VH-VL binders against o27280. Designs and how they scored, part 25

Target 1, 266 residues: o27280
Amino acid sequence: MDSMNVPEVLEIKRIVEESESVKTFIFSWDFRREVRPGQFVMVWDFRDEKPMSVSLIDPVRSEIGISIRRVGEFTDRVHGLSEGDLLGIRGPYGRGFELMGRDILLVGGGIGMAPLAALADEATARGMRVDALVAARTADELLFLDRLEAAGVNISTCTDDGSCGFKGFAHERLLTLEENHDMAAVCGPEPMMFQVMRILDERDVPAQLSLERYMKCAVGICGQCCLDDTGFRVCAEGPVFWSQELSRVREFGRYRRDPAGRRVPW
Key: E = the ipSAE of ESMFold2; O = the ipSAE of OpenDDE; V2 = 0.75 times the mean of E and O plus 0.25 times the DockQ between their complexes.

## First folded at step 1 (VH-VL)

Design l25 (framework fv_libevitug; at its last look DockQ between E and O 0.02; V2 from the best seeds 0.00; counts 0 for: pae E 13.5 > 2, placed apart)
Fold by ESMFold2, look of step 4:
Parts: sequence; C-alpha cells; structure tokens
Structure l25 (fold): chain C 266 residues (1-266), chain A 121 residues (1-121), chain B 110 residues (1-110)
Amino acid sequence: as target 1 above (266 residues)
Amino acid sequence: QVQLQQSGPGLVKPSQTLSLTCAISGDSVSSDSAAWNWIRQSPSRGLEWLGRTYYTSKWYNDYAVSVKSRITINPDTSKNQFSLQLNSVTPEDTAVYYCARGRYSYGFDYWGQGTLVTVSS
Amino acid sequence: QSVLTQPPSASGTPGQRVTISCSGSSSNIGSYYVYWYQQLPGTAPKLLIYGNNQRPSGVPDRFSGSKSGTSASLAITGLQAEDEADYYCQSYDSSLSGYVFGGGTKLTVL
C-alpha cells in the first residue's frame, strides 16, 4: 500500500558503537508493523537510500536497531549523525529467517552478524540452544560477541589473520565443529556463504542464507536485485533463501553485479 | 576459576635452552575457546608476546617473528599444561616470563605468577 | 622501541582525572581491539580494559577506555593512591602477525 512504501522520518534515539567501523542506530518503532530477523529496511539520508539489515528487534522497549558498516559516501554521512538527527526508514522488506527445531547454528561473517544477532535473541527467547560461529578478517570486525554471550549463545570465533580465535576461514572452522544441529542460518560475504552452504548440505543440515544485492525499489518491481538463472528477487523472494533454492543459482558464490550490471568477482 | 602455575629454572647459560612449564587449573589446555600464551618482560624491551598454542581439530602454534626460529610451545593434555622452550639463549633473553590465557576479544585475562630467567655466563 | 607509543610517565593528585594515551597505526590499533593492563610492583599484569572500553568484573567504574582512529586512551577518574602503578596498552599487529604492547606509563599519585 502507499504508506508502507514511503519513508517514515524517524529520530535517532540512540547510537551504539559496535566497533570502529560499525554503529547501530536505534529508533522507536510501532510494532503493529511486523518485523522478523533477516528482513531489511531502506535507510534514506535525504540524498540516497540503501538497504540495511535489522539487528535489534525489541518490542518491549518499542525499539528497532539497524547496524551500518562505514564503507562509502552514504555510510560515511550516516556515521556522522548524532542522537536526535533524522533518517528516513522504509520497510521492513523481504523474507526473514524461519526458526525450526531446538538446536540452531549461526554462521556470520563481519556485518553479516547483524541479522543473526536479532535471530539469536529470538531463538534464545524461545528456549533454543544456539551455537554461533562468528567470523571476520580481523579481530576488530568480530561483532556482537558480548551481546551473544549475555544471551547464552555458545560462541566460536575465527579470524582470517588469527588475531582472535581460530586462524582461518569460517568454513575451515566449521569443519572442526560438531554436526548436530536442526538448522543453520548464515550471513556474510558470499564466498564464505557458498563454502559454508556446501558443508551444511553434506551434513544434511537445513540452512537459510541471507544474500546481499544492489536494491532500488525494495518491493520487487525494478529488477535490480534479481539473481541470474532463476529470476529470484532478493528484495521479495529473499534476502533469506533456503540452501536448496540457492543451489539452482549459477552466480552464487562466483560473482556479483555492480549497479551498472557488470559481473565483478567477489 | 582459572589458575596458571609456572615452574622451571631461573638461571640458564648462554647457548642453552630455556625451558618453562605452565600448569592449568579451572580450564582445559584443549579448550577451543582459549589460546595459551607466553609473554616476557625485560627493562630493555618491555612486554613482548612470544607465541601461543591452541587446539581446534588439531594443535596450532603461532610464534612472534622475533623468536620464531628458536621457540617451541608444546601442550600436554595428560597433565593439562603447556611449555616454553627457547633455544640458543643469550643475555638479551633475560626477562620475567609469564604464561597467560587469551580468549576471544577478552585479551589476556589470566596470568601466571612470572618466572625470572637470567641468562648469564 | 615499542610498536605502540605511550608517555613514559603521568601524574595526578587524589580525586583528579588522569588520561594515558596509546598511539599506534592502521596495522594495529586502527584495525584491532585495544586492551589495558595495570601492573603493580612485583606482580603480573592485570587486565583492566578489554575490547577498547569494557571492564572485567572487579575493575572499578573509574577506569575507562576509548579509541579513536589509531589512538587509544585510558582514563582514571577519582584518582586514588592505590592507582600508582605501570599501565600498558596492547593490541594485535597484522604486519608483525602478533600481539604488541605499549612501552608502559608509570603513574605517580602525588
């Protein structure tokens, strides 16, 4: 409908510095609008609009949190804002994660831990056992560790450079972990997700993976978020896909497309 | 609670091997949430991280470049301890040596009592 | 000299606020967590701050850490005589593939 697709201008209630490069922006939120872990919002800074994952869903305080990594002009401007400043928010959009069973594995890389932190909160609130593999290139990019520990999540870490925890890639660490989970949720760099997906498939663990693609409309009309071969729209049929759905996608794990539509390696 | 108890000789002659042991109680040397470190402190160099050992699917070691050619750190799961061997020592290796546990982003949260090792001829 | 740079000394009177700086580079503090340790004479270092600004259990609220760019700072408010000690910052350095410490700051409570 018309009102759901127009950005609502919201005041930044609180800013949490998660790392040098990542901040969480917290807003009051009317929870008559459903929000699920794995869904995203379009953040509008009055000049440009970018998709961002929801990292905090707190109906008790009527708050939603959006974690943003500083990587370019748009995120530089947003990181320069203070409490009381305004942002436009559209959404939420997309398909979120579905919880099943009693034991869940989370595998997150870098900022990809943001939607998984929201999922961990929901899973622990349901009494599920939650294991998290938190991965990054460097120690500074390991996000939400204290929050996850406080929630009772069993944490394993890895860094590419070995500055914290296991030295190596997430899929290498995963091979050393137990195989007894009812489901997995994965979010991070697409090459990591591809490797993790293959391991989970070999283990017969149902897996849901959250993809990033360039988005313009966020409601499935413009086609900018489409995946090669299938026509899946990341903003409508995703961003969370089952591993079986992604196994049919030729581009997954191999390349991405820039805003001009050119193939670029991951 | 975790405790680290160091043992080993305090006097070593040049060119010999410095050997120290750190016994762990309240945790396991094979815990996949921890790494087991050796750190030394001297007036001329201050605090220096020397290396660590840790277990996942197998044992791994990381060593500081400055000592990599001379250092070995070994776990002993049967005794729940880990050791430091530093070969071909010189007077520059005179320092107080500490063992320490490292976890995630928590830094070195438990330290041994320290062992002064003097390299003298 | 140490990879991370600290002033060799600092001083303050009881009740005052003191800050201790720690300067590094993009290969360490700029990319990695900063930790602070307190060392009393004759004892091992004790973890004071982890994860840039977090206090372990048992560390008084008057100790706080912060980080900006490639520099970090330890602040001590309500200075007490027992705070007289050496203070070290620590991080990881990717170019050395190892943990690195500052040279230490001797804090004198006047």
Scores: ipSAE 0.006, ipTM 0.449, lowest interface PAE 13.5, mean pLDDT 85
Fold by ESMFold2-Fast, scan of step 1:
Parts: sequence; structure tokens; C-alpha cells
Structure l25 (fold): chain C 266 residues (1-266), chain A 121 residues (1-121), chain B 110 residues (1-110)
Amino acid sequence: as target 1 above (266 residues)
Amino acid sequence: QVQLQQSGPGLVKPSQTLSLTCAISGDSVSSDSAAWNWIRQSPSRGLEWLGRTYYTSKWYNDYAVSVKSRITINPDTSKNQFSLQLNSVTPEDTAVYYCARGRYSYGFDYWGQGTLVTVSS
Amino acid sequence: QSVLTQPPSASGTPGQRVTISCSGSSSNIGSYYVYWYQQLPGTAPKLLIYGNNQRPSGVPDRFSGSKSGTSASLAITGLQAEDEADYYCQSYDSSLSGYVFGGGTKLTVL
């Protein structure tokens, strides 16, 4: 149990280049520490520690994968690493996705497909019918399509610029899909998730949404979990929430907070 | 296995409509994971993408700006095929025409055999 | 004029390394994946590289792709006689809302 809160130094076993900006780092994993889709780990490069969603869970090979998009100093350093190099990993943390019913819709935007790819593997292993709507700004930001296809997932795509599939936003594409689902799981930019949640709510499809900014709250860091609906700052456990929980959060999909705690539009 | 088979006349008179068909096996023309494309190749213009058709809950078409006013790409789900109609052809439309499947990040992964279309009187 | 620029020809001898360049702009290669196709005489183009640097099943390891900024390149190591073909790069262009190809490079194995 205490070992879950202490980083284990692991060797990078394999690196998969998912796109120009995204790599998946694969590590041997002892599955006595169960990990589920929707959970995250803290990745430590011996200077900084950042939360990253688990994107591959492979008990047969005894491996986990962590997909990282290059967006800043920490991720630039990690992207410079090679097979055989070391990273610290602790966890898993947070609520994983719950599966129910026989049919699931996955809606992923950009790197948000990472935790959903792990979920797709588990859902297909349970014999569920899996439909995935993979959304991105451009074709080269669509992720995990080969892996989803190999898993037997029924895939729909959209890009903002029309470079692949439907031209438009995820919520616009979702409106064209004529398929009933027992549940949905959504991960991507918060404005996208808000719009998708509203449509799923209107369809009476229970949805779980994964919010990256709430991952730190699950490990006791509450600065990113400020809620203003009640006039108090409240730390909420995440990163996965049911849509009913998020319907009570006024700031969801509307604004975020800067370092001073001021509200800033998306 | 996926296979694309083209058919249609190889000779078209100027001002008439060029019409080609691409029959699909090993995949569905209504597959959500695929778009169905027409691409032509000529010495003067090289490889030139003309347009695509693809299915979600309804059919969509995208066309290259250079041919948009003259082109129609139509799917036929009952025959598992799609067609190209190019109106008001000129000698500049003389080319080898290919149908091709586009898939996500795969690019154009399967191509038909090609059809040489000559536009002459 | 082709939207993407390739040299019209390239040549090498068996066993050598050959590199074919493809130059574009921010509206195409700078923002989107690059694909490479091999076309043998009298045949349809065949997908050789997708996603800037990935090989489809069945494509030999001696073919590799790379992209930097608004340019891409195809490298062929251990050049073989059967590599003599035309090579085309392809990307998407947001200003045209469509796919664009390079002018093609005729590779001659001497």
C-alpha cells in the first residue's frame, strides 16, 4: 500500500511514436497493483512530476503504457528519452471508468483518446460492442485508430478542418450518429466534453467524463479543484465523473482558473 | 482482403460526361472508417485528387476546388460501389483515373487498377 | 505547378543511400501528415510510408520517412534494382481543403 505512494524507478521498455507530438512509453508492470482504464500515474523525470493517464493495460505481456503529448518543458525532456532510460512512476490513482450494459460509446478529442484506448481494450474483452468517435483539430492529431481497429472497435472520425472524416466538431458529428448506447465515456478538451455531455444527457445516455485538471485532486493537490457555485473552493476526487455530478458544476466547460485563481474563459 | 475494380469507357467526346465505377470487395462502401476517393494522373498535372464520398449517419462529399462545379461522386450501397461523373470534359481531362480508399492516418492504402480516359473527338 | 515540390529525378547505385525531398508550406506539410507512394511502370501507386514515418505491413525496413517543419524526406538505404520507380509525396492542404501531391521523383538505379 505504501509502495503505491513511492515512485518506482522503471526502465522504458519500448517507445511507440503515435504521432509527431505523441509517444507512448511502455513499462513492465506488476499487476498485483491493479490498474484500470481512467486511472492515472505520476510520472517523475527526477526534476518534475506530472500526472499522466494510463493508455495501455496489457496483463498478458505484463506491461502498461503511458501516452504523452509534447506541450512544454517536462514533456520535451521526456520525449528526448530512449528505450533503456529510466522514469519514476507511482500510482495508480483516481477513479477508473465503470462499464455497464452491452454497448458503449467512446468520444475522444486529441490526447483524450489515450485513456479511452485502454477502456476500449477492456470493453471489447468483456464482449461489449464499442463505438468510438475520434475527434481532433487535424488528421495528424487523430490517435490510436490502428489500435482501436485491431480491437474490433467501430470507428467514426471528425476533424475541425475536414482533413479526415466529418468536417466539424465532435458534438456536431455526434448529432449525425444514429446508434443507441447503454453508456458513454468522454475525454478531451473541456469545451468539447461539455457540448458532448449535453447531447448525451438529452439522449438519456449515462456518461462518464475524464477531467485532466482534476487528476491532482485525487492525490491531495487541490489548487485545480476550485468550484465557485457555492462560494467555496472544494477539492473533488477524480478524474472520472458521471455527467450528473458535472451538471452541478457551473465552471465546467465555461472557464478555468489562472495562477491567481481568477476565472479565465477557455 | 480489400480490392477495388474499375469499369467504364476509355473514350469520351469533348463536352460530354465522363463516367467511371469502382466496385469494392473486402470492405463496405458505407464503412465509417473509410472515405472513397477519385484521383487522376496526367503528364501535365501529375497526381491530382478529385474528391471523396463517405458515410456517417448520412452521405457526405468533398470535391477539389478545380473540379467542384463539374464533379459528382455517388455511392451505391446495394452494389457496394461508388462512381465518378465529370461533366463538360475537355482534352485537359485526359488522364489515368484511379479510385482509392482513404483511411484516417493511413493515406490512400488501396487503389484500383486505373482507367485511361482519353477525351478526343 | 505541383503544390508540394520534389526533385524531378534522383539516382544511385545498388547498396547506396538515396534521399528524396518534398517541400511544402505551413498549410500542408507544416500541419499535416506526409505520405509516400511508389509507382512502378504501368501500375497504380502503392502506399510506402504513412504518418510521416510509418511503414505498412510488407514494406522493407530500408524505406524510411521523416518530416521537419514544412519539409519531408524519403530515405532508401541499401538501394536495390527493384526500387527503380516514381516516388510521390502527399499531404493535406487546409487552404485548399483537399489532398495535395508532389510532382514525383523518377529514381534510376544505375
Scores: ipSAE 0.008, ipTM 0.489, lowest interface PAE 10.8, mean pLDDT 84
Fold by OpenDDE, second read of step 2:
Structure l25 (fold): chain C 266 residues (1-266), chain A 121 residues (1-121), chain B 110 residues (1-110)
Amino acid sequence: as target 1 above (266 residues)
Amino acid sequence: QVQLQQSGPGLVKPSQTLSLTCAISGDSVSSDSAAWNWIRQSPSRGLEWLGRTYYTSKWYNDYAVSVKSRITINPDTSKNQFSLQLNSVTPEDTAVYYCARGRYSYGFDYWGQGTLVTVSS
Amino acid sequence: QSVLTQPPSASGTPGQRVTISCSGSSSNIGSYYVYWYQQLPGTAPKLLIYGNNQRPSGVPDRFSGSKSGTSASLAITGLQAEDEADYYCQSYDSSLSGYVFGGGTKLTVL
């Protein structure tokens, strides 16, 4: 087995509180192991293991950041950790985002902004104009706004309750925007991504979308993250897919499979 | 760690082509996370970015408007280096030329040693 | 003549705080990260600040960067003799589709 597949025990260097439910954990990273926005790592707390997107890539400081939303037992344990504590990290895995053109639209919902924040940093460094539509349920759940602003990103916000920005969902806000971009990157709740993709396709905007599925091995062996009809493995062929690829995926935006392989509707 | 080593002639005649090479060690010219740049410095024009080459699924080049019609930056993956060609040089192109790595949003973090190129008859 | 504007010179005594300004426009500093470089005589520029206010490893914490609107500033506290150098700000300009530098500031330690 590749050294990449063995968890490396790393010390939490620092913790950034992004919101009430989201923390970013910073680790020292050996950049001889390349990492791209959109890729994920497996985080091991010595009891369980979960896939997490990389939200920060800093080769100057030799650091990466992993943003984690508190949603269950595993993340509860992780959120209880302090600076100096240890976690196991293996990876990175999967296909990351590709940057094309000069103008890019980022559409993110909730914790889906994590990989997009990393992508925004790279895009701005490349001289791209970056527009970001940041969506959340409430204003308090909007992520990375200050970071994105500092990077020069043009931000539009929308919230379900209208507490900040446009009142409504991301796809509804997108419909009010007439400007097209050279490409789009999308990450968030799958129903959101499905609607956003539909709009972008109608507008002939190339789009990449990052999917979330139950992952066990992360190396394309177990098949737990296989998508119906195509056989795409989210951990190997994804998690970033082009819209053309997802158009072939029957389950996209409709259902996912649980750990037992049963269909679970969105 | 990462090192950039420049080579090429320091004297070029007017109307000829300026040619420099930057050899990379400790990183790959085809790295998805880096762009490889040429920058020059002169008393009259200060620091001036000339252009870059980088790989993202395919090779891209960006050139400064001021030299776009005369400049070519080429990567060489076999030698892990990249080159600068500037055609039809004039005395105004006299400067110290630097190769530099740009990575993510983190500036030019590694530089070559610089090469003084004098354009003179 | 440079796209970004810096004072040509600055000076201070050891232990003093000095600031170097960098002014631009909405097409550069207003929209993109600012970087600072230190250049000693006869050497290549060295990255001093990235991402407006971040220090690379090895850069003392007495160096700090800030950005507001279309302007940026480099601050040096506890000025030391070895700080005597040229300092350059840098950003990206969308109107020029390229990276741009300031004219440089020569810092003299008296």
Scores: ipSAE 0.201, ipTM 0.730, lowest interface PAE 2.6, mean pLDDT 93
ESMFold2 (binder alone), look of step 4: mean pLDDT 94; pTM 0.956
OpenDDE, look of step 4: ipSAE 0.033; ipTM 0.543

Design l26 (framework fv_libevitug)
Fold by ESMFold2-Fast, scan of step 1:
Structure l26 (fold): chain C 266 residues (1-266), chain A 121 residues (1-121), chain B 110 residues (1-110)
Amino acid sequence: as target 1 above (266 residues)
Amino acid sequence: QVQLQQSGPGLVKPSQTLSLTCAISGDSVSSDSAAWNWIRQSPSRGLEWLGRTYYTSKWYNDYAVSVKSRITINPDTSKNQFSLQLNSVTPEDTAVYYCARWGSYKPFDYWGQGTLVTVSS
Amino acid sequence: QSVLTQPPSASGTPGQRVTISCSGSSSNIGSYYVYWYQQLPGTAPKLLIYGNNQRPSGVPDRFSGSKSGTSASLAITGLQAEDEADYYCQSYDSSLSGYVFGGGTKLTVL
C-alpha cells in the first residue's frame, strides 16, 4: 500500500508558540520519505483533515514542524492539544520551492512566513545569502524573526500600522530594498503577493509564489483548488508557482472561490 | 557599531523653540532598516515617545498626539543626522531628551547620551 | 499618568527571583509586543527584552519576559547587586498611534 495516502499517527513531540494565534507542532519524521520547503501535509485530528504547509525540516534531528494559525473549529481543536497528544499526518504533497543562484529574497506576510522559514533554513545551509522581508498588519503578527536571525538571514520588516519600524505595505517596503537577487520566494495574502510580483517582474527577478487556497483534498480531484483559465489544481500542480505561470491566471490577486465555486473578491 | 551623539542648548526660555540634533555614525539616517526617534524623560511624565522620522520611498514622520501641534523632526542626509524642534516650550517641557534608533524588529536598540533641557526664564 | 501600569518599586535579596508586572489594555499590550528596558543611574535606557520574551546579545539568561492577555511580566532569577536599576516596559498603542511606556519600577537589591 502507498503510505503517503494513509495518515501516519504521530506524537506531538514539541509545541512552539510563535504568537498569540500561531503554534508550530513538531514531530519525529522518517526522512526515507523526503520533505521539501513549500510542500504541505494533511493534518488529521481524527475528525477532520486540513492541508498545512511544512514550516520546519530538520533531517539532523529527524523532525518536521507544521505551523498552524487559529482561524476556525479545526484549528481551535488542534491548538487545544498538548505535547504527547497524537495527530495524523499524510503526505508530503505538492511542488516545493526550487532554489537557484546565490542571493535570494523571501517575502512573507503573516502565516505565509511558515513555508518560507523552512526555505530559509535550506538556503542558508547551502551557503546562499538570504534577505527576508517579513510583513504583517501589526507587530505581534510578525512571525519567525528569531528563527530567521538564528539562521543568518538579513531581516527587514514592515507593518501596516507602523507598530514595528516602518509603516507601510510589503510592496511599498520592497521598493526601498536592494534590487539584485537571483530569485525570490513569496507567500502571504494574494493581494500582497500580486503587488510584490509586479515589482519583482520589473526588476527581472524570477519569483516563486505559494498559493494556500481552499482545498478539499490533497490529490487534486476536487475542483475547489482549481485556478481559472490554466486549469491548475493547487494541491496537484502547486502550491508553488513561478510568477510567469501566475501572470496567466485571471483570478490571481483579484478574486477567490468559495466552497461552492463562486467568485469572492479579496 | 551604531552610535548616536546629541547636541543642542541645555537652557531654553518659555515660549521659545527647543532645537536638538542627533548625529549618527555606523548607520545611515536614510537606512531602509531603521527609524529615528526622539524620547524624553521627566519626573512629571516619565518616559515619553515624541515622534520619529524614517525613509522608504520618501520621508515619513509620526508624532505623539501630546506634542503633534508643536513638534517637527527633520532628517539631514548630507550630515547623517536628524533634529528635533519643539515650539512654544513651557517649564513642563523640562526633561532629559534622547534620540534613539528603532532597528528592524528591535525597538530603541541604540540611544544617544541624553541632553538635559531646562525651560526657565 | 503612564499609559502602562508598573509597580513603583520592587525588592529582593541576592539569589532570589523578582518579578515586575506591566498592565495595559486591548489597545496596547493586548494587541502588540512588549519590550523591557534597564536604566542604570545616569545612563540612557538599555534594551533588555524585545518581542515579549527575546533577549538581545549580551543580556544574561537570568532575565526573561512573558505576556498574557493585557499584562506582561519581567522575571529576574538569581538576583545580583548590579541588577539595581529602574525597569521600564514599553508597547505600542493603537488608540494613540504611538509608543507608550510604563511608569518604571525601581528595583532595590537588599
Scores: ipSAE 0.007, ipTM 0.509, lowest interface PAE 9.4, mean pLDDT 84
Fold by OpenDDE, second read of step 2:
Structure l26 (fold): chain C 266 residues (1-266), chain A 121 residues (1-121), chain B 110 residues (1-110)
Amino acid sequence: as target 1 above (266 residues)
Amino acid sequence: QVQLQQSGPGLVKPSQTLSLTCAISGDSVSSDSAAWNWIRQSPSRGLEWLGRTYYTSKWYNDYAVSVKSRITINPDTSKNQFSLQLNSVTPEDTAVYYCARWGSYKPFDYWGQGTLVTVSS
Amino acid sequence: QSVLTQPPSASGTPGQRVTISCSGSSSNIGSYYVYWYQQLPGTAPKLLIYGNNQRPSGVPDRFSGSKSGTSASLAITGLQAEDEADYYCQSYDSSLSGYVFGGGTKLTVL
């Protein structure tokens, strides 16, 4: 247990520029330490530490990828790094996605596509049919399209401004889809996930959703990522939750807690 | 390490059923992260995928269109193996047959040793 | 007839660069990953390239894959005698709902 909580200093093997604001950092990984899509790692730049989803899992090359969106001081520093530079990685942590059935629907928004991309790789490798609804504000923010296409994923795009694919929100596009799937995996802005979950529930499609919360310890001790009413710890019981679980979470889709613990509406 | 061991007769008469078995070690036939395949190879037809079986909450089978009407792939969890049955064989079915795993991240990463099956009267 | 088209043979001298092509269509290579296999005489095929251009552990960096449009290519640099084998490309075809292979290329090292 102690070894899991100590960051391992790893060299950035490669950097993939996914978009203007998103980079994927690739590391050599010892797969004796298992990692699943939907799990996260704590990334340490020797100053600060942030949870990041695993977006690439490649046991053949013994590599993992972590996709990071530039959104603040920490991520600005990380985005300034080059191949060969070092980062601390500890984990993986949390509950990942569970695959079931033959047909899976992925609904992702923005950087939320990171864990879903990893899931897509696993699902397609298992021989599952994968449909992906990829949403973003603009075409330039759509992530992993080439990667998903190459994997044989059936992609539908959705952009707020209509610059690519369906003009509108992910849940609106979802309403236009007639086909049901055996299960769905959802990750993105919480308001999006909330609406998508409602639709999937109405259609009796089992759904898993990955939540984003402020995490400090990642091991379920500090309580910073606790969800109201249920006491669910996003880092321990999540970040992937079943829709039935989230239905019990009052704050879901409504508000989150900031680093100071204050309620902040979405 | 994963190993696939094939067994079955190498000679089948026309119109009869070709039957092969692939025993798995180092992995489970019911693994939710793998698909188990049959592939054959002949000078006339080259490499040809025949079908697969895999488990993800329940069992699924996919068959190549060319043999769909004649082929059955069955898993045996008790013996950790899967089988191939090909009905109504003709000389055109003469080939080296391989079982192979499609892993989560490793396509056709492990193969059986191959079995030459000759269809002859 | 193989769904994917390969040249039946290729040859090179030691140290030379050799390229093997694989041609398909929008229903296969154009839409799905391409894989490459090496088959030595009397053995089962061995995975050489996955995901169009990814090299598994243990495969020398002399081997590389590329894909453009509906075509793929395997490149072997610094050709060695041990590289003499049959090489197959493989993909998925949506129209056939199944995996498809090329006809194979016999590579001779002169």
Scores: ipSAE 0.000, ipTM 0.466, lowest interface PAE 12.3, mean pLDDT 91

